# Miniprotein binders against q96jn8r1131to1294, part 83

Target 1, 164 residues: q96jn8r1131to1294
Amino acid sequence: TLEFLENHGKNILLSNGNRTATRVASYNQGIVVINQPLVPQLLVQVRIDFLNRQWTSSLVLGVITCAPERLNFPASACALKRAAWLLRGRGVFHNGLKICEKFGPNLDTCPEGTILGLRLDSSGGLHLHVNGVDQGVAVPDVPQPCHALVDLYGQCEQVTIVNP
Key: E = the ipSAE of ESMFold2; O = the ipSAE of OpenDDE; V2 = 0.75 times the mean of E and O plus 0.25 times the DockQ between their complexes.

## First folded at step 7 (miniprotein)

Design T33
Fold by ESMFold2-Fast, scan of step 7:
Structure T33 (fold): chain B 164 residues (1-164), chain A 93 residues (1-93)
Amino acid sequence: as target 1 above (164 residues)
Amino acid sequence: SDALRLFFEARRIIEEGGDPEEALKKAKEAFELFIKEGNLEFAAFTAVVIVELLKKLGKDPEEIKKWIEIAIELAEKAGNELLVRIARKLEKE
């Protein structure tokens, strides 16, 4: 069963059998990683449960290709070293550099109840799903193994893993 | 969730330097709701927040001690190693 790893950002509290992640302080230090590698055909989904309107930017979603179990997470996912592909706002980022200007909906404006999904296709293309709708390939040829990552940044204070 | 809204209301009051008595009232209300929901992790963490607020307010040492015991007991029941460490640290502060 899919769970968040017990290695996570310092402001995270896991509950609900490690299926719900809550950022309990500040706006950062909120990175969580799924316990299973993202393999082709696996759709990993999280629901946005709670947003704090005090902050302007929100959740970051993506994949990392380094082993997450003992990783020292930075304050924000965008500060990850080399092995990260991230969706933030409307942009696609690789290791802190914007590689696509507009992809999918603006993640900074998704309301509570939105279900966001990550899936690899058979060619290693990373897909974003929003409320069950495939947005297309955000990143081609993601190296494997890779792991789904959520950064509960800014507005996004709680997410829960959901199954179809 | 009413429990979560109250919890975050209490946190907001603390972070903005508002009235700690108001924060304590909301934290205690959130705690009761987390207990009702069976959310042991948040009940334990809310008890930690309650202890911090009671110390800040200079409340009765016996009340503080009771809430430390509650935090430790709930963290242990939750089986959350990090929460157990956080709660036990309250005894040494």
Scores: ipSAE 0.330, ipTM 0.733, lowest interface PAE 3.4, mean pLDDT 87

Design T34
Fold by ESMFold2-Fast, scan of step 7:
Structure T34 (fold): chain B 164 residues (1-164), chain A 93 residues (1-93)
Amino acid sequence: as target 1 above (164 residues)
Amino acid sequence: SDALRLFFEARRIIEEGGDPEEALKKAKEAFELFIKEGNLEFAAFTAVVIVELLKKLGKDPEEIKKWIEIAIELAEKAGDRLLVRIARKLEKE
């Protein structure tokens, strides 16, 4: 069964059998990682449960290629540098560089109830799904093994893992 | 849920430097609802927030001690190792 790892950012509280992650303070220190490697055909989905509109930016979604079980997570996913490929706003980022413009919807404006999914295709391409709709390949040839990552940054204060 | 909305309202007041008495009232209401819902993780963490607010307000040391005990007991029942560590740290401060 899919769960968030017990190792997470310091502002996270896990509940609902480690399937719900809540950021309980500030706007950062909200990184969570799925407990299983993202393998081809596995669709990992999270629902946005709570948004705090006092913050400008919102959640970041992506993959991490380093071992997450004992990692000392930084304040934001962007600080993971070479280890992470991230979807933030409308951009795709790796190692501090925006590697794709205007991919999918703006993650800073997705409302409560939005279901966001990550999936690897048979060629190792990372796909974003929004409310069940495949947005296409955000990152080609993702290094494996990798894990799905959610950074409950800014506006996004709670997400829950949901079944496909 | 109503409990979560009240919890986030209390947190907003704290983060904005608003009235800590208002934040305390909302946190206590959220706590009661989390207990009724059986949400031990949030009940424990809300008790931690209540302790922080009581200290900020200079409330009775005995009331502070009671809420520390509540936070520890609920964190233990929730089985959350990080929450237990956070709650026990309150005893040292």
Scores: ipSAE 0.012, ipTM 0.430, lowest interface PAE 8.7, mean pLDDT 86

Design T35
Fold by ESMFold2-Fast, scan of step 7:
Structure T35 (fold): chain B 164 residues (1-164), chain A 93 residues (1-93)
Amino acid sequence: as target 1 above (164 residues)
Amino acid sequence: SDALRLFFEARRIIEEGGDPEEALKKAKEAFELFIKEGDLEFAAFTAVVIVELLKKLGKDPEEIKKWIEIAIELAEKAGNKLLVRIARKLEKE
C-alpha cells in the first residue's frame, strides 16, 4: 500500500490512512515522501485537492536519493541539492541548477483535480505523467534507490495518493 | 470541501493577526463539518487550533479542558501518533 512517510515537513498533516497530505500553515515546510522506493513499473500518482491561488508558485515533485525515514526536511525541496531531482514550474532542477528549461506543462498552473504521476522506465529515466499522459523523460539515469517526493509549496495545500 | 475552506479561512485570520473570535467561529464550524464527514485527523487538528484560540482569548478553563479532551480522543481514534503527541502536549501547558 502506497502511503506518505510519517516523517515529513513540519507544516504537514497526514490523513486518510496517510494517503492525503495537507499543508496546514504558511507556504513552505511541506515536503512529503512516498513510503516505498520508486522502482521500475511503479506509477506513483497524486491528485491536487486544494489550491490557494494567492501564492505565485505551486507544488514541486521529483525524487530524493537519500534515506528519507529520519531526514530533517528543509523548508523547501530545492535545499536538498545533490540528493534531489525536482520538477518545478516548467523546469527540471538538480543541485541548484536548472537542467531543462521547458519540460511538460507548467506545474504552477495545474488546476485542482489534476493527477500527477512519477514513474521510472527500464533505463532509469524518470517520467512525469499528467492526467494519464506521459510527458516523456524528465531526468535520465536516476540513481537508485530513490523515493518519490512532493513539496506542497505555495499554492498547493493538499494532495492525495490515487490509484487507477 | 466546505470544512477545508472554513479551516483555511480560520488559519488565514490567525496568521495575519486578525480577530481571534472570528477565527474561533470559523474553526468551530469547520470542526462540525469534519465530524460530519468522518475526517478524524482534521477534526482532531481543528480541536487543537480551537484550544489555542480559546487560550489566546482567555476563555473559561473548563471549555479549554473540554476541547483538549476532544482533541486527544479524536487523535487516538484517528490512530495518528503525531496528532496524539500534539494533543497530549496541550494538557501540560
Scores: ipSAE 0.180, ipTM 0.641, lowest interface PAE 5.3, mean pLDDT 87

Design T36 (at its last look DockQ between E and O 0.77; V2 from the best seeds 0.00; counts 0 for: pae E 3.5 > 1.5)
Fold by ESMFold2-Fast, scan of step 7:
Structure T36 (fold): chain B 164 residues (1-164), chain A 93 residues (1-93)
Amino acid sequence: as target 1 above (164 residues)
Amino acid sequence: GDELRLFFEARRIIEEGGDPEEALKKAKEAFELFIKEGNLEFAAFTAVVIVELLKKLGKDPEEIKKWIEIAIELAEKAGNKLLVRIARKLEKE
């Protein structure tokens, strides 16, 4: 069963059997990681439950290839400079470097109720799903093992893991 | 729900240096709603916030002690090891 790891950013409170993550303070320190590796064809989905429009940017999601159980998370996922492939706004980032300008919808404008998914295809391509719709390959050839990560940054104050 | 909005309003007041009495009122209202909904993690964490506000306001030590006990009990019931650590740290302070 899919849960968020108990190792997370310091502003996160887990509830609902570790399936709901809430950022309880500020705008950062909100990184959470799924409790098992993202293996090919596994679809990991989170629903945006609560947005605070006081902040301008919103959630980031993607994968990391380092072991997450003992990782000392930075204040934001954007500060990860190794082993990270992230989707933020319309961009795709590898270790802080923008590798694609426009991919999928703008994550900074997704409303409450949006369901965002991450899946690896059989060739190791990382896919973003939005409300059940596959946006295509954001990153080819992701190294294995990798772990799905969500950064409850800025506007995004709560997400819940949802089943396909 | 209303419990989350009240909780976030209390946190905003604290973070922006607003009226701690107003923050306490909202935190207590949020706490009652989290209890009603059976959200033990948020009830426990809100009790921690209430303790912090009571200390900041110089409220009765007996009231502070009661809310520390509430926070610990709820954190233990929730089975959340981090919340238990946070709540128990309040006893030491």
Scores: ipSAE 0.538, ipTM 0.831, lowest interface PAE 2.0, mean pLDDT 90
Fold by OpenDDE base, look of step 8:
Structure T36 (fold): chain B 164 residues (1-164), chain A 93 residues (1-93)
Amino acid sequence: as target 1 above (164 residues)
Amino acid sequence: GDELRLFFEARRIIEEGGDPEEALKKAKEAFELFIKEGNLEFAAFTAVVIVELLKKLGKDPEEIKKWIEIAIELAEKAGNKLLVRIARKLEKE
C-alpha cells in the first residue's frame, strides 16, 4: 500500500496508517515522501485536505531520485539541490532551478479537495494529474527509480494519499 | 469531520494570538471527537496543544500534568515515536 515514509519533515504528523500527513506547526518543515517508487503507469495521488490562508504559497509536488529513507530533509523542497524535480506554483524546477515557467494549474491556488497525481509514462515522462485529468508531461525524462514527494508548505496543512 | 476543523481552528487562534481560552475550548472538543473516532495520533497531539494552552493560561499544574500523561499514553498507544518525544518534552519544561 502507498504510505508516507517515517522519514519526513520535522513539523509533520502522520496518521491514518501513514496515509495522511499533517503539518502541525509553522509554515515549513513539511516534506513527505511516498514509500513506493513510481513505476510506469502507476498513478499516485494525494488530496489536499486543509489549507491555511494565513500563508501565500502552497504545497510543492514532485519526485526525488535519491534514497528517501536516508534523506535529510531541508526546511522546504525548494532547498533541494540535487535529484529533485518539483512543481511549485505553475513552475517546474530541477534541483532548485526553474526549467519551466508555466505548466498546468497554479498549485498555490488549488482548493481543498483537489486531488493531485503523479504518473510516469512508458518513456519516463512525469505527468501531473489534477482531479483525475492528465495535465501533460511536466518532466520529459525522469530517472528511475524515483519517489513522489509532497512538501506541505505554506497554506497546505494536510494531504492524504488517495486511490485512483 | 468536525474534529479536524476544530483542531485547526484552535491552532489558528494560537498562531494569530487570539483568545487562548477559546482555543482551549476548541481543542478540548476536538480531543473528545478524536478519541471517539479512534484517532489516537491526533488525540495525542491535541493533548499536547491543550498542555501548551494550559501553561499559557497559567492553569493548575496538576491539570497540566494530567494532560501531559494523557498525551504520552495516547502517543504510545498510537505507536508514534515522534509524538511520544514531543509529549515527553513537556514534562521537562
Scores: ipSAE 0.224, ipTM 0.638, lowest interface PAE 1.5, mean pLDDT 92
Fold by ESMFold2, look of step 8:
Structure T36 (fold): chain B 164 residues (1-164), chain A 93 residues (1-93)
Amino acid sequence: as target 1 above (164 residues)
Amino acid sequence: GDELRLFFEARRIIEEGGDPEEALKKAKEAFELFIKEGNLEFAAFTAVVIVELLKKLGKDPEEIKKWIEIAIELAEKAGNKLLVRIARKLEKE
């Protein structure tokens, strides 16, 4: 079954059989990675369980193509300058550079209970799902293997892996 | 749930430089609720937070030692090796 990888940001506490990640301090150091690479037909979904609306920015989600088991994660996913495609706010970023101004919803406004999903299509396109609804292709040709990443940043204090 | 909100409220007080006695009260309340739920991971981590607060307040070393032992015991029962390392690191201070 899908779990968060034991290698994670230093402010993360894993619980619920490593299916729940909680940022237990500060506003950053909250990167988690799913323990299996994305493959076509695998839908990785997380539910936003707990938000602190005092912050203006919220979670980041996306993929990395480096092997995650021994990576030294930065304080924030936006500091990943290699092998990363990220959805943040309203934009899509590759290696820290914005490559799309507006895709899908604004992640900074997603409420508690929102279920966010990542999936590769058969052409290597990265799809975002929101509450079970496919938002289309965020990134058209992601190299494989790639690994789903969530950064519990700012507002986002807890997420849980959920079944499709 | 109420336990997580109390836990985060205690963390916020600590991080914003608020009253450590108030944070300790909320952390102890959260701890009891985590125990009642059987949430051993969060009970253990909350015990770590309680130790940090007791040290900051200059409380009795015997009380601090008892809370360190509680944190270690709960972390071991949860089977969480990282939490055990965190709790045992408290003994060095």
Scores: ipSAE 0.329, ipTM 0.727, lowest interface PAE 3.5, mean pLDDT 90
ESMFold2 (binder alone), look of step 8: mean pLDDT 81; pTM 0.804

Design T37
Fold by ESMFold2-Fast, scan of step 7:
Structure T37 (fold): chain B 164 residues (1-164), chain A 96 residues (1-96)
Amino acid sequence: as target 1 above (164 residues)
Amino acid sequence: SPEDAELRLFFEARRIIEEGGDPEEALKKAKEAFELFIKEGNLEFAAFTAVVIVELLKKLGKDPEEIKKWIEIAIELAEKAGNKLLVRIARKLEKE
């Protein structure tokens, strides 16, 4: 069963059998990771439950290729210096560098109730799904194993893992 | 589920606060959520909800003795939960 790992950013509380993550302080320190590797064809989905509009930017999601169980998370996923492929706003980022200017919808403007999904295809391409719609390949040839990561940054204060 | 109901009430209370709505309605929802978190044994969210209740009581200018009781509840629950972040948040309320 898919759950968020007990190792997470310090501002996170887990509930609902570790399927709901809530950021209870500040705007950062909100990284959570799914408890098993993102294997090809597995669709991992989270729903945006609560947005606090006092902040400008919002949720970041993507994958990391390091083992997450004992990782010391930085304040923001964008501060990860290696082995991280992230979607933030309209962009795709690798190692903190923007590698694509505009991919899919703007994640900073997705409303509450939006379901965001990550999936690897059989060729190692990382796909973003938005409300069930495949946005295409955000990142080709992701090294494996990799782990799905969500950063409850800025506006996004709660997400819940949902089944397809 | 019971857990869904208390989370819904908790976030409805915070939404009211965020949007500048009626803080009395927010307080009612927060207290209702608190009772449900206690019933299900979710000490972390019970503690965090008590923190929100304290903030609402202060905003409403409620009785200092009522505020003090909810601060004590928040600290006790955070300590029982073993959550160091919540203990720090709750203890900060004493210093305000």
Scores: ipSAE 0.157, ipTM 0.536, lowest interface PAE 5.4, mean pLDDT 86

Design T38
Fold by ESMFold2-Fast, scan of step 7:
Structure T38 (fold): chain B 164 residues (1-164), chain A 93 residues (1-93)
Amino acid sequence: as target 1 above (164 residues)
Amino acid sequence: SDRLRLFFEARRIIEEGGDPEEALKKAKEAFELFIKEGNLEFAAFTAVVIVELLKKLGKDPEEIKKWIEIAIELAEKAGNKLLVRIARELEKE
């Protein structure tokens, strides 16, 4: 069964059998990671449950290639550098660099109820799914093993893992 | 939902340096709704917030002690080791 790891950002409270993550303070320190590696054909999905429109930016999602169980998480996923491939706003980022513009919808504008998914294809391409619709390959040739990550940053204060 | 919005309104008041009495009122309302829902993790964490507000307001030490006991009991029932540690740390402050 898919759950969020108990190792997470300092502002996170897990509930609902570790399937719901809530950022309970501030705007950052909200990184969570799925408890199993993202293997080809596994679709990991989260639903946006609660947004605070006080902030202009919202959640970040992607993958990390380092082992997450004992990782000392930074304040934001963008600080993870070489170990992370991240979708933020409309961009794709790796090692602090924007490697693709205008991929998929703007994540800063997705409303409550949106279901976001991550999946690897058989060639190691990372796909984003939005409300069940495959947006295509955001990152080719992701190194293995990798782990799905959500950063409850800014607007996004709660997400829940949902089954496909 | 009402309980999450009340909880976040209490946190917003605290973070912006607003009226801690207003924050306490909203936190207590959120606590009652989390208990009714059976959400033990949020009930426990809201009790921790209530203790912090009672201390900030200089309330009666016996009232503070009662809410610490509530926070610990709920955290233990939730089976959340991090919440149990947070609640027990309140006794040391």
Scores: ipSAE 0.405, ipTM 0.774, lowest interface PAE 2.7, mean pLDDT 89

Design T39
Fold by ESMFold2-Fast, scan of step 7:
Structure T39 (fold): chain B 164 residues (1-164), chain A 93 residues (1-93)
Amino acid sequence: as target 1 above (164 residues)
Amino acid sequence: SDALRLFFEARRIIEEGGDPEEALKKAKEAFELFIKEGNLEFAAFAAAVIVELLKKLGKDPEEIKKWIEIAIELAEKAGNKLLVRIARKLEKE
């Protein structure tokens, strides 16, 4: 069963059997990681439950290739200097550097109820799914093992893991 | 969620230095809704916020103690280690 790890950003409160993550303060310190490695054919999905329109930007999704169980998370996922591939807004980022200008929909504009998915294909390509629709390969050849990460940044204050 | 909306409104009032009585009212309303929803984690966290607001307002020590007990009991029932730590810290301050 997929759950968020108990090691997470300091502003996170886990509930619903560690399947719901809520950022309870500020706009940052909201990184959560799925408890199992993202292996080929596994579709990890989260639903956006609550948006606070006070903030400008919204959640970040991606993968890290370092072990997450004892990691000291930075305030923002985009501050990760090593082993991180992230989707923010319409951009794709590797270790804080933008490597693609436009990929998929703008994550800053996804409404409450949107289901976002991450899946690794058999060749190591990282796919984004939006409401069940595969957006294509955002990052080719992701090293393994890797772990799905969600940063409840800015507008996004709550997400819940949803089963396929 | 009405409970989350009320809770975040209470938090915003606290963070912006607004009226702590208004924040307390909203936090208590959120608490009741979290209990009704069976959301033990947020009920415990709302109880902890209520304790901080009661202390800030100089309310009755017996009322403060009861809300500390509620926060601890709910945190333990929820099985959330961080929440238990937060709630037990309230006893020591």
Scores: ipSAE 0.281, ipTM 0.684, lowest interface PAE 3.8, mean pLDDT 88

Design T4 (at its last look DockQ between E and O 0.94; V2 from the best seeds 0.00; counts 0 for: pae E 2.0 > 1.5)
Fold by OpenDDE base, look of step 8:
Structure T4 (fold): chain B 164 residues (1-164), chain A 93 residues (1-93)
Amino acid sequence: as target 1 above (164 residues)
Amino acid sequence: SDAMRLFFEARRIIEEGGDPEEALKKAKEAFELFIKEGNLEFAAFTAVVIVELLKKLGKDPEEIKKWIEIAIELAEKAGNKLLVRIARKLEKE
């Protein structure tokens, strides 16, 4: 069963069998990691449940290749400087550096109810899915094992893991 | 859920510096709904929010104590150690 790990950002409250993450304070410190590593053809999806439109930025989605159980979470995913491939806005980032300017839809403008998915293909390419639609390869070669990461940042106050 | 909506509405009021009485009303309503939904984690946390609001409003210490106890109990039932710690901290404030 896909769940968020107990090791998470300090502003996160887990519920619903650890399938729902809620940021219950401030605008940051909302990083969560999904327990099972991504394997080829496994689609992992989260639904945006609640947004606070007072902020301009929203959730960050990506993967980490370090051991998630021992990760000391920074205040935001953007502060991860190693072992991190992240999608923010329309950009793709590797260890804090933008490696792609425009990819897929703007995550900062995804409305509540949007289902975001991550999937590794057989070649190690990381795909973004939006409402079931494959947006293409965001990262061409991701080291394995890797774990899906969600940063409930800014607008994004709650997400839930959903089955495909 | 309706409970979650009310919860966030209460939070918005708090964050925006709105009427804490209104926030309290919504939080209490959310609490009842969380209980009905069996969402013990959020029931517990909402109880924490209620305590904070009651303190802010200078409400009866006995009521505050009651809600702290509720928060602790529910957090324990939920098996959420973090919530237990949060709730217990309220006793020291």
Scores: ipSAE 0.510, ipTM 0.809, lowest interface PAE 0.8, mean pLDDT 94
Fold by ESMFold2-Fast, scan of step 7:
Structure T4 (fold): chain B 164 residues (1-164), chain A 93 residues (1-93)
Amino acid sequence: as target 1 above (164 residues)
Amino acid sequence: SDAMRLFFEARRIIEEGGDPEEALKKAKEAFELFIKEGNLEFAAFTAVVIVELLKKLGKDPEEIKKWIEIAIELAEKAGNKLLVRIARKLEKE
């Protein structure tokens, strides 16, 4: 069973058997990581449960290739300068640099109930799934092992891991 | 999820510097609903929020002590080590 790691951003509270992550304060310090490496064909899915539209930007999704169990997380995933591939808004970022201008839907506008998925294909391509629909390859040839990361930033206050 | 909505409403009031009495009312209502739902993590954390609001409002030290004990007990029952540390830190403030 997939769970969020107990090592997470300081504003996170885990519940529901570590399958629900809630940001209980502010707009940042909300990084969570899945408890198993993202191996090819494993589909990791989270549902957006609560949004605070007071903030302009929303959750970030992606992968990191460093060991997450004792990692000191920065306030925002976009502050990760090493070993990170992230989807934010419509952009794709590698270690803080935007490498794609527009990919998939705008993550800042996804409503409550949206299910977002990450999957690694057999060639190491990172795919984003939105409500079950594969958006294509966001990042080719991601180094392995890698770990799925969700940053409950800004608007996104709660997500829950959902199984297919 | 009425409990969670009330929790977020209380948090918003606190973060915006609104009326702490209103925040306390919502937090106590959320707490009761989290208990009914068996959501021990949020019951414990809401008790922590209640303690912080009671201190801000200068409420009775005996009431504050009661809620600290509730927070610790529920955090332990939830089996959440970080939450236990957060709740126990209230005793040292």
Scores: ipSAE 0.650, ipTM 0.867, lowest interface PAE 1.4, mean pLDDT 90
Fold by ESMFold2, look of step 8:
Structure T4 (fold): chain B 164 residues (1-164), chain A 93 residues (1-93)
Amino acid sequence: as target 1 above (164 residues)
Amino acid sequence: SDAMRLFFEARRIIEEGGDPEEALKKAKEAFELFIKEGNLEFAAFTAVVIVELLKKLGKDPEEIKKWIEIAIELAEKAGNKLLVRIARKLEKE
């Protein structure tokens, strides 16, 4: 029953029962949010469907703790300066500041077909999964409720929610 | 899908300043495949792109009006308010 929320970046077209998000113009304005908060038993997964290798940077994954239904999203997730924990490239960012230089694989090199997952552990730690493999704790204590976010940035033109 | 691949190929031609005739061919092929797949959202959006290309190529106003009607009909059938607004805006020329 997981869908992308109707409130999203301006360059996004939702399809496939709101389970597929496509950036249909430019390189940014591609933020989407999952329609329900993360809870410890929930694994949220998206598959990368289409990439444009013209760009160097690719999608961003993470969580926000603000209510997403009426939030005014910036052009890109890296401009989120409040209530945000983001995975970009190999780095982890909190409110726009890099807090970890290297975590997990480089998201900028993930190919089409890669399945990326986010979940909370019992302690509130945020985990990244890559093709079913847990990469460990990216953020040790995320405030709840929090909401899974994907920014279809640069290379990333389409993602689809998939069930585990 | 093949439809999405063709759609992005047409869009890249448009954005990179390529030949609008080649973009139109790919967009029409993508449109047919989106219809077969039942992807009404992208069928409607691709029809909008086709209208833009027909205008750029200086095609017959009658053909352009026909594609505008197709875009509106599909957007309404898809139930997507944004697409309906986009398609209706084309009627105002």
Scores: ipSAE 0.504, ipTM 0.812, lowest interface PAE 2.0, mean pLDDT 91
ESMFold2 (binder alone), look of step 8: mean pLDDT 87; pTM 0.871

Design T41
Fold by ESMFold2-Fast, scan of step 7:
Structure T41 (fold): chain B 164 residues (1-164), chain A 93 residues (1-93)
Amino acid sequence: as target 1 above (164 residues)
Amino acid sequence: SDALRLLFEARRIIEEGGDPEEALKKAKEAFELFIKEGNLEFAAFTAVVIVELLKKLGKDPEEIKKWIEIAIELAEKAGNKLLVRIARKLEKE
């Protein structure tokens, strides 16, 4: 079964069998990683459970290609300088560099109840799914193994892993 | 979750320098709801917040000690190593 790893950002509290992640303080230190590698055709989905509108930006999601079990997480996923492909706002970022200006919906405006999914296709393309709708390939040829990451940044204070 | 909203309202009151007695009331309401839900992780965490508020308000040391014991007990029952460390740290302060 899919769970969040017990290695996570310091402001995270895991509950519900490590399937719900809550950021209990501040706006950052909220990175969580799924316990299974993102293998082709595996759809990993999280639901946005709680948003704090005092903050302006919101969650970031994507993949990392380094081993996550003992990784020393930075305060924000966007500070990862190696091995990271991230979706933030409307942009796609590789190791802190913006590689696409406009992809999919604006993640800063997704409401509570939105289900966000990550999946690799058979060619190694990383797909974003929003409420079951495939947004297309955000990143081609993602190196493997890779691991799904969610950064509960800013507005997003709680997410829960949901079954397909 | 009503429990989670109450907890976050309590934290917001603290962060904005509002009335710590109002924050304590909301934290205690959140605690009761987390217990009813069987959410031991958040019950333990909320007990930690209650201890912080009781200390801030200069409440009876015996009341503070009771809530520290509750936080440790619930954290251990939840099996959450991080919460156990946080709760036990309260004993040393």
Scores: ipSAE 0.326, ipTM 0.723, lowest interface PAE 3.3, mean pLDDT 87

